# Ledger of designs, part 103: VH-VL binders against q8ixk2r445to577

Target 1, 133 residues: q8ixk2r445to577
Amino acid sequence: FFGMLQNKGLTDYCFDYNPPDENQIVGHQVILYLCHGMGQNQFFEYTSQKEIRYNTHQPEGCIAVEAGMDTLIMHLCEETAPENQKFILQEDGSLFHEQSKKCVQAARKESSDSFVPLLRDCTNSDHQKWFFK

## First folded at step 3 (VH-VL)

Design za1 (framework fv_zigakibart)
Fold by ESMFold2-Fast, scan of step 3:
Structure za1 (fold): chain C 133 residues (1-133), chain A 119 residues (1-119), chain B 107 residues (1-107)
Amino acid sequence: as target 1 above (133 residues)
Amino acid sequence: QVQLVQSGAEVKKPGASVKVSCKASGYTFTDYYMHWVRQAPGQGLEWMGYINPYSGNTKYNEKFKGKATMTSDTSASTAYMELSSLRSDDTAVYYCARIDYGDYAFDIWGQGTTVTVSS
Amino acid sequence: DIVMTQSPSTLSASVGDRVTITCKASQSISNYVAWYQQKPGKAPKLLISDASSLESGVPSRFSGSGSGTEFTLTISSLQPDDFATYFCQQYDSYPLTFGQGTKLEIK
């Protein structure tokens, strides 16, 4: 699967990666932003290794969550996907992070009007259900 | 002062259509989803659907698909909800309500529009 | 659809009383619950969001608690202005659903 990774609960919001510096694509948080349908910063690929890959800039990035954290951060992709970069897209639309045993949820930032994907305990919430468009 | 002001009461015959308006002021109209909720006489609240004024995208409660149509006019900061093929059981107070950031709670409500369907 | 069940359907109380209204969800909804107050002829008013977050301008005698499937709204010392109908609502998944309402009336 590839395309815009859209949330079932926040129906107009998609995964978005807009690094402050195009030459420094790693280390920044993945956000949610209004889906624009043009790909680019919202274009992601779900791979057979269970990666969520960002191919818009070089080098290619892979979404990861560091141990003990709940934010999705862009890392460099590796030849063999490490556990912190593996997400299982379930048949019900949940996006399960293997290393943490948690699900990706659309959430509002603590004191902001912006949205981000975060790891949370898995529930059957529409905020935790995703699909490629 | 954030406000949602709805159009006045309507009395319609069965088979007619009605279009309720909801004018927003005091905030950026396109930053919040606009939802519609109905309340039949003496009954509880029933969610009908929403429109995202920024995109024009809508989502309907399955019960109201083909019955209700939601639209918005960004230049007028106004949302609309039209009901077609009115029946007596469509008699209710219809509310527009703003939802704070996606699926969160309804923080601002319109005053309600009473729609009465009678022969 | 997630079913929200409120209890009691009606509650008689006196000014100064502590009252509790309960809301149960048919499945886990984390803390995605809001509580509303509605007076006759008026639109509902938001009291609590995220199960326990008090809305600005709402008196501190109102409080909410719970997570998962069971939620409560408590009014610690009833005032005359509090006699109204109260509704819980889940916003975990679509369609959005409300409880049937609890009518709080003078004893």
Scores: ipSAE 0.007, ipTM 0.591, lowest interface PAE 10.3, mean pLDDT 86

Design za2 (framework fv_zigakibart)
Fold by ESMFold2-Fast, scan of step 3:
Structure za2 (fold): chain C 133 residues (1-133), chain A 119 residues (1-119), chain B 107 residues (1-107)
Amino acid sequence: as target 1 above (133 residues)
Amino acid sequence: QVQLVQSGAEVKKPGASVKVSCKASGYTFTDYYMHWVRQAPGQGLEWMGYINPYSGNTKYNEKFKGKATMTSDTSASTAYMELSSLRSDDTAVYYCARGDYGDYWFDPWGQGTTVTVSS
Amino acid sequence: DIVMTQSPSTLSASVGDRVTITCKASQSISNYVAWYQQKPGKAPKLLISDASSLESGVPSRFSGSGSGTEFTLTISSLQPDDFATYFCQQYDSYPLTFGQGTKLEIK
C-alpha cells in the first residue's frame, strides 16, 4: 500500500513529515496534519517488511519508535528492517507495533493545537484505525 | 463569545424540503467540524453527521444518507443542513454543534431549530 | 453501531442527595465518553469530556468516572438547578451515538 495514511477517528488528518531542515530528515517527530491530497510530505509507503517509508527525500526515512518512547520518529531505513520500525497494518485498520505490543493512535500534542500519532494500548477505537488513500 | 445561532422554526408539508442555518461567531469557523444532531419530541439525541468547513468534506450517519445534505459558506461563517422529502417523522428539533477535529464532544450547541412536518 | 445504554431511565431524588447515573457501551470505547445536561426547551450543555474531565464552569459536585464499557456520572449533593435530563455520548467510533437519557426529577 502507498499514499496518504489517514485516520478514521481524526478523519481529516494524515501522517505528515516536514522536517525543519532539508538536510536533516531524521530524528524529528512524525505529526498529523490536515490531508491535502497532494502527496509530498504526506506520501508514505507500507512495505513487505512492515515498514512505513517516507520516500520524499533522499536518503529514505522509515518511521520508528525508540525504546521507552511513545512518539513516532523518522529514522534512516535499513537493508533489513529493525524491530522498532515494524508496524502490522491489520485487517481492522489498526497499526500494531510488534516490539512494544501497542497500537498507533491519533492524539493531541501536549499544550498545543497540533496532533501526533502516539503508541497507546490497543483498543477498538477509530482513533487507532488507519487507511491509505 | 463563542456562539452558534440557528434559523427560526419551520412548519412544512409532507414532501417539502427545509434548510436550517447555523451561524458561527467568536472563533475561526474553519478550525472546527460542524455537527448536526436531531431530537424528536420526547426522544433522545441522534447524530446526523458533520461537515468540515475547511475542506467541505462531510460524513453522514447512514440513517440520514440521502435524506440530509450538509453545506457551509466560509465567508459567512455559516453551516447549513437541508432535509428533503419531509415526512411527519422528521418532526424534531435540529441542533448544530461544534466539535474539534479529534474530539467529537460538542461545545457549544446552537439553540435548536424546530421543524414541524404536518399536513 | 455502538449502543449506549443508560440506567436508570428515570430517577427521583431530593435536594442534597448523592445521585449516580450509569452508561454502558456495547463494546470497549476507552475513555471516549462525554456527558451532557439538557433542560426542557434548551440545547444540551457539555458537563464532562474524556469520561472524567470536568468542563470549565461546571460545578465541582459533578464528576465522571469509568473506562472501557461502564461509565458513571455522579452528582455529590443534588441542587435544585440539577433537575434535568442527562445524556452520555461515545465518540470512539462512527456513527457517534448517545444514551437514551436519564431524567432526574424531584422526588
Scores: ipSAE 0.018, ipTM 0.663, lowest interface PAE 7.0, mean pLDDT 87

Design za3 (framework fv_zigakibart)
Fold by ESMFold2-Fast, scan of step 3:
Structure za3 (fold): chain C 133 residues (1-133), chain A 120 residues (1-120), chain B 107 residues (1-107)
Amino acid sequence: as target 1 above (133 residues)
Amino acid sequence: QVQLVQSGAEVKKPGASVKVSCKASGYTFTDYYMHWVRQAPGQGLEWMGYINPYSGNTKYNEKFKGKATMTSDTSASTAYMELSSLRSDDTAVYYCARGEYSDSWYFDYWGQGTTVTVSS
Amino acid sequence: DIVMTQSPSTLSASVGDRVTITCKASQSISNYVAWYQQKPGKAPKLLISDASSLESGVPSRFSGSGSGTEFTLTISSLQPDDFATYFCQQYDSYPLTFGQGTKLEIK
């Protein structure tokens, strides 16, 4: 699958990656932003290796979660996806992060007006349901 | 001083339509979702749906799809909820309520309520 | 739909009493629960969000606890102004749903 990855609960928001520096494409947090329908910074690919890949800039990035953390960070893609970059997109729309055994949830960033995807204990919440548009 | 001020009480015949308004003040209208909740006499609260005034996007409780229509006027900072094909069981107090966070649908401010009575 | 069940439906208490209201969800909802107070003829007022976060301006005698499927609202020392109907609400999944309400009456 590929396209804009939209949240079922936070219905106006999509995965968004807008690195502040063209010379440093990786290392920044993935955010949620109002869906604009134009792809670009909101265009992602779900691969057969269970990666969520960002191809708008080079080098290509793959979303990862560091051990013990709950934020989604853009890392360099590898030929063989490491465990911290594997997300299982379930038929019900859940994004299950295999290494942590947690699910991706749309959440408000603490003490902020911005929204981000975070790892949380898996529930049947619409805030943990995602789909490509 | 956040305020949500709703239109006055309405008495309608079965089959008619009613449009309730909710005028917001004291905050940036487009920074918050506006939800609609009804309460039948002596009963609990029932969520109807919301509108995002920034985008115009709406989400309805399945029970109200095709029956309720939510709109907003950003220049007037006013949200509207129109209910069509009224039946006696639509008799209720209708509230507009502000949703503080997109990922958290709890309501920090409520309108005073609009009583809609449907009777023959 | 997630069903929210409150107990008791009616509660009689005296000023100074410690009062506890319970809300049970039909499935796990993490901490996505809010509590509201409603007085006759008035709109509901938000007391607690995220199961335990006290809203600004709400007296400290109100507290919330719980996660998953069971949640409680506690009033540590009941005041005359607290006699009202209380509602829990889940915001884990659509449609948003409320408990049936607990009417707190003077004993």
Scores: ipSAE 0.028, ipTM 0.691, lowest interface PAE 6.7, mean pLDDT 88

Design za4 (framework fv_zigakibart)
Fold by ESMFold2-Fast, scan of step 3:
Order: structure tokens, then sequence, then C-alpha cells
Structure za4 (fold): chain C 133 residues (1-133), chain A 120 residues (1-120), chain B 107 residues (1-107)
């Protein structure tokens, strides 16, 4: 699948990656932002290795979750996808991070009007359901 | 001052349709979802659905799909909810309520309610 | 659908009492719970969002707690203005659902 990764519950919001510096595309948090068809920052690829790839810049980035963390961070893709970069897109739209046994949820950033995807205990919440548009 | 002002009470016969309005003021109409909630006499609250005025997109509780139609007029800052094929069990107070875009779909401001009575 | 069950359905109390209303979800909903107060003939009024966040202008005697499947609304020192019906609401999943309500009456 390729396109904008949109949330079912937070219906106007898509995965968005806008690094502060185009020369350093990794190490920053993935955010959620109003879906738009204008920029490359919202276009992602879901691969057969269960990766969510950011293909706008070279080298390509892969979304990962560091051990003990709940935030989604952009990392360099590996030849063989490590477990922290694998997300299982299930039939109900849940995005399951197998290494942590948790699901990706649309959430409000603490004390802020901005939104981010976070790992949370899996529920049947529409905030945890995603689809490519 | 945020206000949601609804249209007046309606008395309808079974099989008729009713259209309730909700006029918003005191905020940017397109920055918030508009939800509709009903309350039958002596009963609890039941969520019917929402409309997103920015895009016109709607989400309905499956129970009301094909029964309720939600629309909005951004130039008038007004949301509408039309209920068709009225039955006696549609007798209720109908509320519009403002919700945020965030995962906090709490309703911080409500209209005063519109009583719809369906009787033969 | 997520079912929200409140207890008790009716609560009798006196001014100055500490009262607690419980709300249970049929499945985990994190902290996506709001509490509303409704007086006869009036629309509901938001008291608490995100299980524990007090709405601006709501008296500090109101507090909320809980996560997952069990949530509580507490009024630390009941005042005459607090006699009303209270509803919990989940906003974890569509359709949004409310508890059946708890009527708080004068003892």
Amino acid sequence: as target 1 above (133 residues)
Amino acid sequence: QVQLVQSGAEVKKPGASVKVSCKASGYTFTDYYMHWVRQAPGQGLEWMGYIKPYSGRTKYNEKFKGKATMTSDTSASTAYMELSSLRSDDTAVYYCARGEYSSSWDFDYWGQGTTVTVSS
Amino acid sequence: DIVMTQSPSTLSASVGDRVTITCKASQSISNYVAWYQQKPGKAPKLLISDASSLESGVPSRFSGSGSGTEFTLTISSLQPDDFATYFCQQYDSYPLTFGQGTKLEIK
C-alpha cells in the first residue's frame, strides 16, 4: 500500500513527517497533521516486510519505536527490517507493533493542540484504526 | 461568547419528517465538529452522529443511518439534522453539541435542545 | 458498541457529604471519558474530560479518576446546586456512548 496514512477516528489527520532539517531526516518524531494532497511529507509506503517507509528523501526512512518508548521515530531502513520497525496492519485497521504488543493510537500531545501517533494498549478504538488513502 | 441556538419545538404525525437547526456563534464554525444527541423522555443520552462543517463529511451511528441526515451551511454558521419517517419512539429532545477535532470528543458546549413530539 | 454502566442509578445524600459515582466500560477505553451534569429541563454541562481534567469554571469539589474500564466522579463536599443527574460518556470508539445516568437526590 502507498499513500496518506489516515486515522479513522481523527478523520482529518494523517501521518506526517516534517524534519527540521532536510540534511538530517532521521531521529525526529512522526506527527499527525491535517491531511493535504500538496506535500510529500504525508506519503508513506507499507512494505511486505511490515515497514512504514518515508520515501520523500534519500536515504529512505522507516518508522520505529525505541525500547521502552511509546513515540514513533524516523530511523534509517535496514536491509532486514528489525523488530522495532515492524507494524502489522490488521483487517480491522489496527496497526500492531509486535515487539511491544501495542497498537498505534492517534493522541493529543500533552498540554498541546498538536497530535501524534503513540503506542498504547490495544483497544477497539477508532483512534487506533488506520487506512491508506 | 460561544452560543448554540436551536430551532423551536415541533409536533409531527407518524411518517412525517422534521428538520432541526442549530445556529453557532462566538467561534469559528469550521474549527469544530457538530454532534447530534437525543434524549427520550425519562431516558439517557443517545449519540446520533456528527458533521464536520469544514468538509461537509458526516459520521452516523448505525442505528440512525438512512433515518437522520446531517447538513451544514458555513455561510450561516448553522448545522441541520433532518429525521425522516417519524415514529412515536422518535419523541425526544434533540441536542446539538460542539466537539473538538482531537481524540477528546467531549462536548464542551450544547444547544438548549429541541423537543420533537410524534403523535397521531 | 462499548456499553457504559453507571452505579448507583439513584443516590440520596445530604449537603456536605462526599459522594462517588462509578462508571464501568465493557472494554478498555484508556482515559477517553467525559462526565456531564444535567438539571431538569436543561442541556447537559461538561464537568470533566479525559477522565480527570476539570473543565474551566467547574468547582474544585468535583474530581474524576480512573483509566481502562473503571472510572469515578467524586464530589468532595456536596452543595445544594449539585443535585442533578450525572452521565459518563466514552469517546474511545464510535458510536459514542453514554452511561444510563445517576440521579443525585436530597436525602
Scores: ipSAE 0.006, ipTM 0.595, lowest interface PAE 11.2, mean pLDDT 86

Design za5 (framework fv_zigakibart)
Fold by ESMFold2-Fast, scan of step 3:
Structure za5 (fold): chain C 133 residues (1-133), chain A 120 residues (1-120), chain B 107 residues (1-107)
Amino acid sequence: as target 1 above (133 residues)
Amino acid sequence: QVQLVQSGAEVKKPGASVKVSCKASGYTFTDYYMHWVRQAPGQGLEWMGYINPYSGNTKYNEKFKGKATMTSDTSASTAYMELSSLRSDDTAVYYCARGEYFDSWAFDIWGQGTTVTVSS
Amino acid sequence: DIVMTQSPSTLSASVGDRVTITCKASQSISNYVAWYQQKPGKAPKLLISDASSLESGVPSRFSGSGSGTEFTLTISSLQPDDFATYFCQQYDSYPLTFGQGTKLEIK
């Protein structure tokens, strides 16, 4: 699958990655932003290795969750996907982070004006359901 | 002051259509989703769907898909909800209500309601 | 669909009483719950969002609590203006759903 990764509950919002420096894509948080349909910062690929890849820059980035954290951070992709970069896209639309046993949820950031994907205990919430568009 | 003002009561025969309006004032119309909720006589509240006035995108409760059509006019700051093929069990008060664009689907501002009566 | 079940359906109370209304969700909904007050012939009024966040202008005698599947609305000292019907609403999943309502009436 590939395209814009959209939330079922926060319905006009997509995964978005817009690093401050286009020459350094590692270490910044993935956000949610209004879906614009133009790809670029919102274009992701779900791979057979269960990675969510960011294809806009070289080298390609892979979404990861670092130990003890709940935020999704951009890392460099590895030849063999490490466990912290594996997300299982379930039939019901949930994105299950295999290493933590938690699900990706659309959530408000610790400010009143932005949204981010975060790891939370898995529920049947539409805020935890994702699809490619 | 933030207000939602709805059109007046309607009495319709079975098979007719009705279009209810909801005029917003006191805030930026495109910053909030507009939801529609109905309440049959002596009954509880039932969510029908929403429209995002910024994009024109709609989401319907499956029960109302094909029966209700939601539209908006950004230049007039007005949302509309049209019901087709009216039946007696469509008799209800219809409310528009605004939901936060960015935070929650709790409805902080409601229209006064439009009574639609379907009788023959 | 998520079913929201309120209890009791009708509650009789006196001014000054502490009253509690319960709302149960058929599945976990985190804290995505709002509470509304509705008086006859009027539109509902938002009292509480996110299970426990009091809406601006709502008297402090109203409070909400709960998470997951069980939620409560409490009025700590009932006033005459509080006799009304109360509804809970979940906004965790579509379609958005309301409880059947609790009518608070004079004892």
Scores: ipSAE 0.019, ipTM 0.656, lowest interface PAE 6.6, mean pLDDT 87

Design zb1 (framework fv_zigakibart)
Fold by ESMFold2-Fast, scan of step 3:
Structure zb1 (fold): chain C 133 residues (1-133), chain A 120 residues (1-120), chain B 107 residues (1-107)
Amino acid sequence: as target 1 above (133 residues)
Amino acid sequence: QVQLVQSGAEVKKPGASVKVSCKASGYTFTRYAMHWVRQAPGQGLEWMGYINPGSGKTKYNEKFKGKATMTSDTSASTAYMELSSLRSDDTAVYYCARPYSRGYWYFDLWGQGTTVTVSS
Amino acid sequence: DIVMTQSPSTLSASVGDRVTITCKASQSISSYVAWYQQKPGKAPKLLISDASSLESGVPSRFSGSGSGTEFTLTISSLQPDDFATYFCQQYHSYPYTFGQGTKLEIK
């Protein structure tokens, strides 16, 4: 699958990666932003290795969650995907992070009206349901 | 001065169509979706759908699909909701409403409502 | 569709009373509930979001509670301006749905 990764519950919001430093694509948090389909910051590839790749720049970035953390951050893709970069897109639309046993949920960022994907206990909430547009 | 101002009351014959307007002011029109909510006389509120003025994308409640059409005019900061093939049970007050934020969809800003009466 | 059922449909009370309105969802909706007040001839006004978060400018006598399938709106000491119709709304799943309303009347 390649395209915009949209949330079912957070109306018309998509995964978005737009780091402030264009020369450093690693280490910044993935956000959610209104789906627009313009530019490349909202286009991701879901691979057969269960990675979510940001491949509009070189080197390619892969979304990861560090042990004990709940934020999705951009890391460099590895030749063999490490466990912290594996997400299982399930039949019900949930995006399951295998290493932590948690699901990706659209959430409001406390300090602003901005939104981010975070790991949370798995529920049947539409805010944990994702699809490629 | 953040507000939504709707067009005036309409009286229509069965089979006619009606187009209700909702003019936004005091905020950036294209950054918030515009929702429509209907209230029949003496009854509760029904969510009809929304339009995203920045993208033109719409989402309808299945009950109103084919009956209601939502559009927007970005240059006028105005959203529209048209009802076709009016029947007596379309008699209601129609509200436009803006969600609290661009994400979660509860409504802190409402238009004053437009009464649509369908009578012979 | 998620059905939101309010009780009672009509409530008679006196100024100074503590009143509680309940809202039940046909399935679990976590805390994705808002409460609105509507006076005759007026648009609804947001009172509470996320089940318990009081909207800015709303008097502190209003409070919300609940999670999952059962939610309550409480007015701790009823004032004359509080006689109105109250609606709950879920925003967990499409289509968004409202309760049928509770009319709060002078006893």
Scores: ipSAE 0.007, ipTM 0.591, lowest interface PAE 10.9, mean pLDDT 86

Design zb2 (framework fv_zigakibart)
Fold by ESMFold2-Fast, scan of step 3:
Structure zb2 (fold): chain C 133 residues (1-133), chain A 120 residues (1-120), chain B 107 residues (1-107)
Amino acid sequence: as target 1 above (133 residues)
Amino acid sequence: QVQLVQSGAEVKKPGASVKVSCKASGYTFTRYAMHWVRQAPGQGLEWMGYINPGSGKTKYNEKFKGKATMTSDTSASTAYMELSSLRSDDTAVYYCARPYTSGRWYFDLWGQGTTVTVSS
Amino acid sequence: DIVMTQSPSTLSASVGDRVTITCKASQSISSYVAWYQQKPGKAPKLLISDASSLESGVPSRFSGSGSGTEFTLTISSLQPDDFATYFCQQYHSYPYTFGQGTKLEIK
């Protein structure tokens, strides 16, 4: 699947990656931002290897979650996808992070007026349902 | 500080149009939808719709489709709501409001309101 | 559309009273309810979100409760500054809808 990855519950919000330093695409948190419909920094690819790729730059970035953390960060895509970069997009729209056994949820960023995708216990909430547009 | 400042009161004749402005400051304008809420004299609040300033995408309450048009100017951090073909029943206070955060669409920040009076 | 019905429409009370305002949704809305206070000539002010979360800076005498279809706003000991109109709002589904308002006036 290619496109803007939108949340069912948090309407009009999309996965967004706009690092402060565009010369370095690694290490920053993936956020949720109002969908602008233009692709670019909101354009992602879900691959057959269960990766969520940010492929508007070279080298390509892959969303990852480090052990013990709940935030989604951008990392470099590897030749063989490591377990922390694998997400199962299920038939019901849930985005299941296999290594942690948790689901990606649209959530308020702590101590902030912004939204981010976070790993949370799977609850079948609309805030855990994602689709490409 | 974070605030929304609306344009002043308007008195219009039936058939005219009016454009209400809402200038945002103290936050990133394109990160939040701007909602519009109507309050007829002595009555409750009615949600009219919202605009996404970053994309220009709008969502209207069906009741206001064809009557209200929402636009925004990102360089001026200003949202607009235009009412066309004014009738006496369009007399109301119109508020712009920003949701608390993007996923909790209750309104913690409101403009002061713009009174629109339609008088023949 | 989800219809939000408040009761009572008007409530007369004295300073020091415990006051409860009820809001009923025409269908289940989980906890996606906010409460606002509005004084004459002013914009609404957020008091409670997510049915029971007190907004920062709002006095602790205000509290909210409920889930599903019935929600209440309580003022434990009414102060002179609390005479105003109160509105509930659901943000579970579009279009967002408000209750018709409850006017709290001096007895």
Scores: ipSAE 0.007, ipTM 0.562, lowest interface PAE 11.0, mean pLDDT 86

Design zb3 (framework fv_zigakibart)
Fold by ESMFold2-Fast, scan of step 3:
Structure zb3 (fold): chain C 133 residues (1-133), chain A 120 residues (1-120), chain B 107 residues (1-107)
Amino acid sequence: as target 1 above (133 residues)
Amino acid sequence: QVQLVQSGAEVKKPGASVKVSCKASGYTFTRYAMHWVRQAPGQGLEWMGYINPGSGKTKYNEKFKGKATMTSDTSASTAYMELSSLRSDDTAVYYCARPYSSGRWYFDLWGQGTTVTVSS
Amino acid sequence: DIVMTQSPSTLSASVGDRVTITCKASQSISSYVAWYQQKPGKAPKLLISDASSLESGVPSRFSGSGSGTEFTLTISSLQPDDFATYFCQQYYSYPYTFGQGTKLEIK
C-alpha cells in the first residue's frame, strides 16, 4: 500500500513529513497534519518488510523509533529492515511497533497545539487506529 | 556477476564536452540509483549527484548544476554523465557507483573509473 | 555542506602496528558514516558502513566506532595489504561529502 496514513480518532489528520532543509530529509520527527492530498509530505509506502517509507519511487527514508524514545523519526532505510523500523498494520487499524511492543497513537505534542504520532501502550482507542486512503 | 563497466579514457580540449558511460550488469538496473563521484589528481572524492533510472529523476550537487548532466538508457542498462564547457580543473577520474540499496546511500559497487584529461 | 575532516593526512606505520584514523563532521550526523580503502589506480572499496558495521569479506582487524561528530577507523594489526589511502563519507544529508583522505605509508 501507498497513500495517506490517516487517524480514525483524530479525524482529518495524516502522517506528514516536512523536513526544514530540502537537502536533509533524515533525522527529524514525523508529525500529524490536516490531510490535504497535496505534495509528497503525506504520501507513504507500506512495504512487505513492514516499513513505512517516505518517497514512493525511490524511498530515501524509513520511519523508525530510537531506543528509549516514543517519537517517530525519519532514518535511512536498510536492505533488510531493522526491528526499530518495523510496524505491523493490523486489520483493526492498530499500527504495532514490533521492537517496543507498543502502538502508534495520535497525541498532542507537549505544550503545543501540534499533533504527533507517539508510541503508547496498546489500547482499543480510535486514536491508535490508522488506515491508508 | 554484479558489475559496473565504464567507457575508456578521454582527452579533450578546453570548451569541449565529454560523455562518460557506465554499463550495469548482474542486477535490475531500474531498482537502484546511479551516483557519480569524481576524483581530481592527488585529491579526495567529490559527490556529483545521482539519477534514478526507473523514474528519470536526478539530484545534483549544487557545484555541478549546469556543468554535469546525468541521463540513463533503461533498455541498455547504461547510465551517462556529460560534462560541458570543459576547463582544466575538470581533469579527474570519474566514477559511477551504486548505493547498497535504494534507501541506503553508501557505495558497495563502483565502476573502474574513467580518466578525463583536459589539456590547454 | 557538512565538512568531513580527517586526521592525520599522512600516517607512517610498521606491519603489526595498531593504527587509528579519525574523521570529524562539522555537525551531528548520527551514525551515517562509511569508510573506504583506495589503492593507487583503483576505485574505492567499502570497508565499514553505519559507523561500525564491517562489510562482508573485509578482515576483522578493521573496525569502526563513533557517533554524532567524531568517528574512528582502527586497524588492530597492520598487514602489508593495508598501506593505502582511507576515506570517510557522510550520507546524512545532501550533498554527500568525503573526508580529504588519510594516506597510510610504510615507516
Scores: ipSAE 0.007, ipTM 0.583, lowest interface PAE 12.2, mean pLDDT 85

Design zb4 (framework fv_zigakibart)
Fold by ESMFold2-Fast, scan of step 3:
Structure zb4 (fold): chain C 133 residues (1-133), chain A 120 residues (1-120), chain B 107 residues (1-107)
Amino acid sequence: as target 1 above (133 residues)
Amino acid sequence: QVQLVQSGAEVKKPGASVKVSCKASGYTFTRYAMHWVRQAPGQGLEWMGYINPGSGKTKYNEKFKGKATMTSDTSASTAYMELSSLRSDDTAVYYCARPYSSGRWYFDLWGQGTTVTVSS
Amino acid sequence: DIVMTQSPSTLSASVGDRVTITCKASQSISYYVAWYQQKPGKAPKLLISDASSLESGVPSRFSGSGSGTEFTLTISSLQPDDFATYFCQQYHSYPYTFGQGTKLEIK
């Protein structure tokens, strides 16, 4: 699958990666922003290795979760996906992070109306349901 | 270059409607929300709401629900803000503004402003 | 709604002075504050974002600080071009709100 990864519950928001320096795509938090239909910052690919890859540029960035954290961070993709970069996109739309055994949820950034994807205990909430558009 | 250009000043009578335009250039129009901010004479700034030009969906400040209607035309890279049932206290400069980047809703780019005067 | 209160409303200062404008939020807003400069007849110009991040092209004499409920904009050595009205804005919660403005004048 590829395209814009949109949230079912937070209907107008998509995965978005907008690093402060466009030439340095690693190390920053993935955010949610209004879906714009143009791809670019919101264009992701879900791979057979269960990775969520950023854009079409080489080398590609892969979304990862650091141990003990609940935020999604951009990292360089590896030839064999490490466990912290594996997300299972379920048929019901849940995005399950294998290593932590938690689900990706659209959430308000603490003390803000800005939105970010965060790891949370898995529920049947529409805010934990994602699809490629 | 990257800019927002707004329509010219309007003078209206109470009860009329007015539609202000904001034409974007130099960036991909559908990538950014377009916000509207008003400034009454001699007063501060007041956020009215925004439209997502890619989807057409809007978010309004409660104060302006039913008063303001935001729309956009992606083929023309133009956002619109219509005020209905004008009253004298709608007299203000209306700005369109683009948030700095995805997920950051402070405004780096502003239109020059459109003065709307309601009199009589 | 989060109320943003600026002080002072009017500030008279001389070229070369260090000036500080404060902005208080009615509830905690973390660091989600921006500062704008506005000259008569013109749109606001972004100076500071995220409480302390200086906008590209803005002179280094401008700085911002604060978190939670109290924020400050400082001009370390006032220049003639700095006489203007300054506004703070919170973007922590809808509706986004601005302070009432601080007019910085020669006298």
Scores: ipSAE 0.006, ipTM 0.555, lowest interface PAE 11.7, mean pLDDT 85

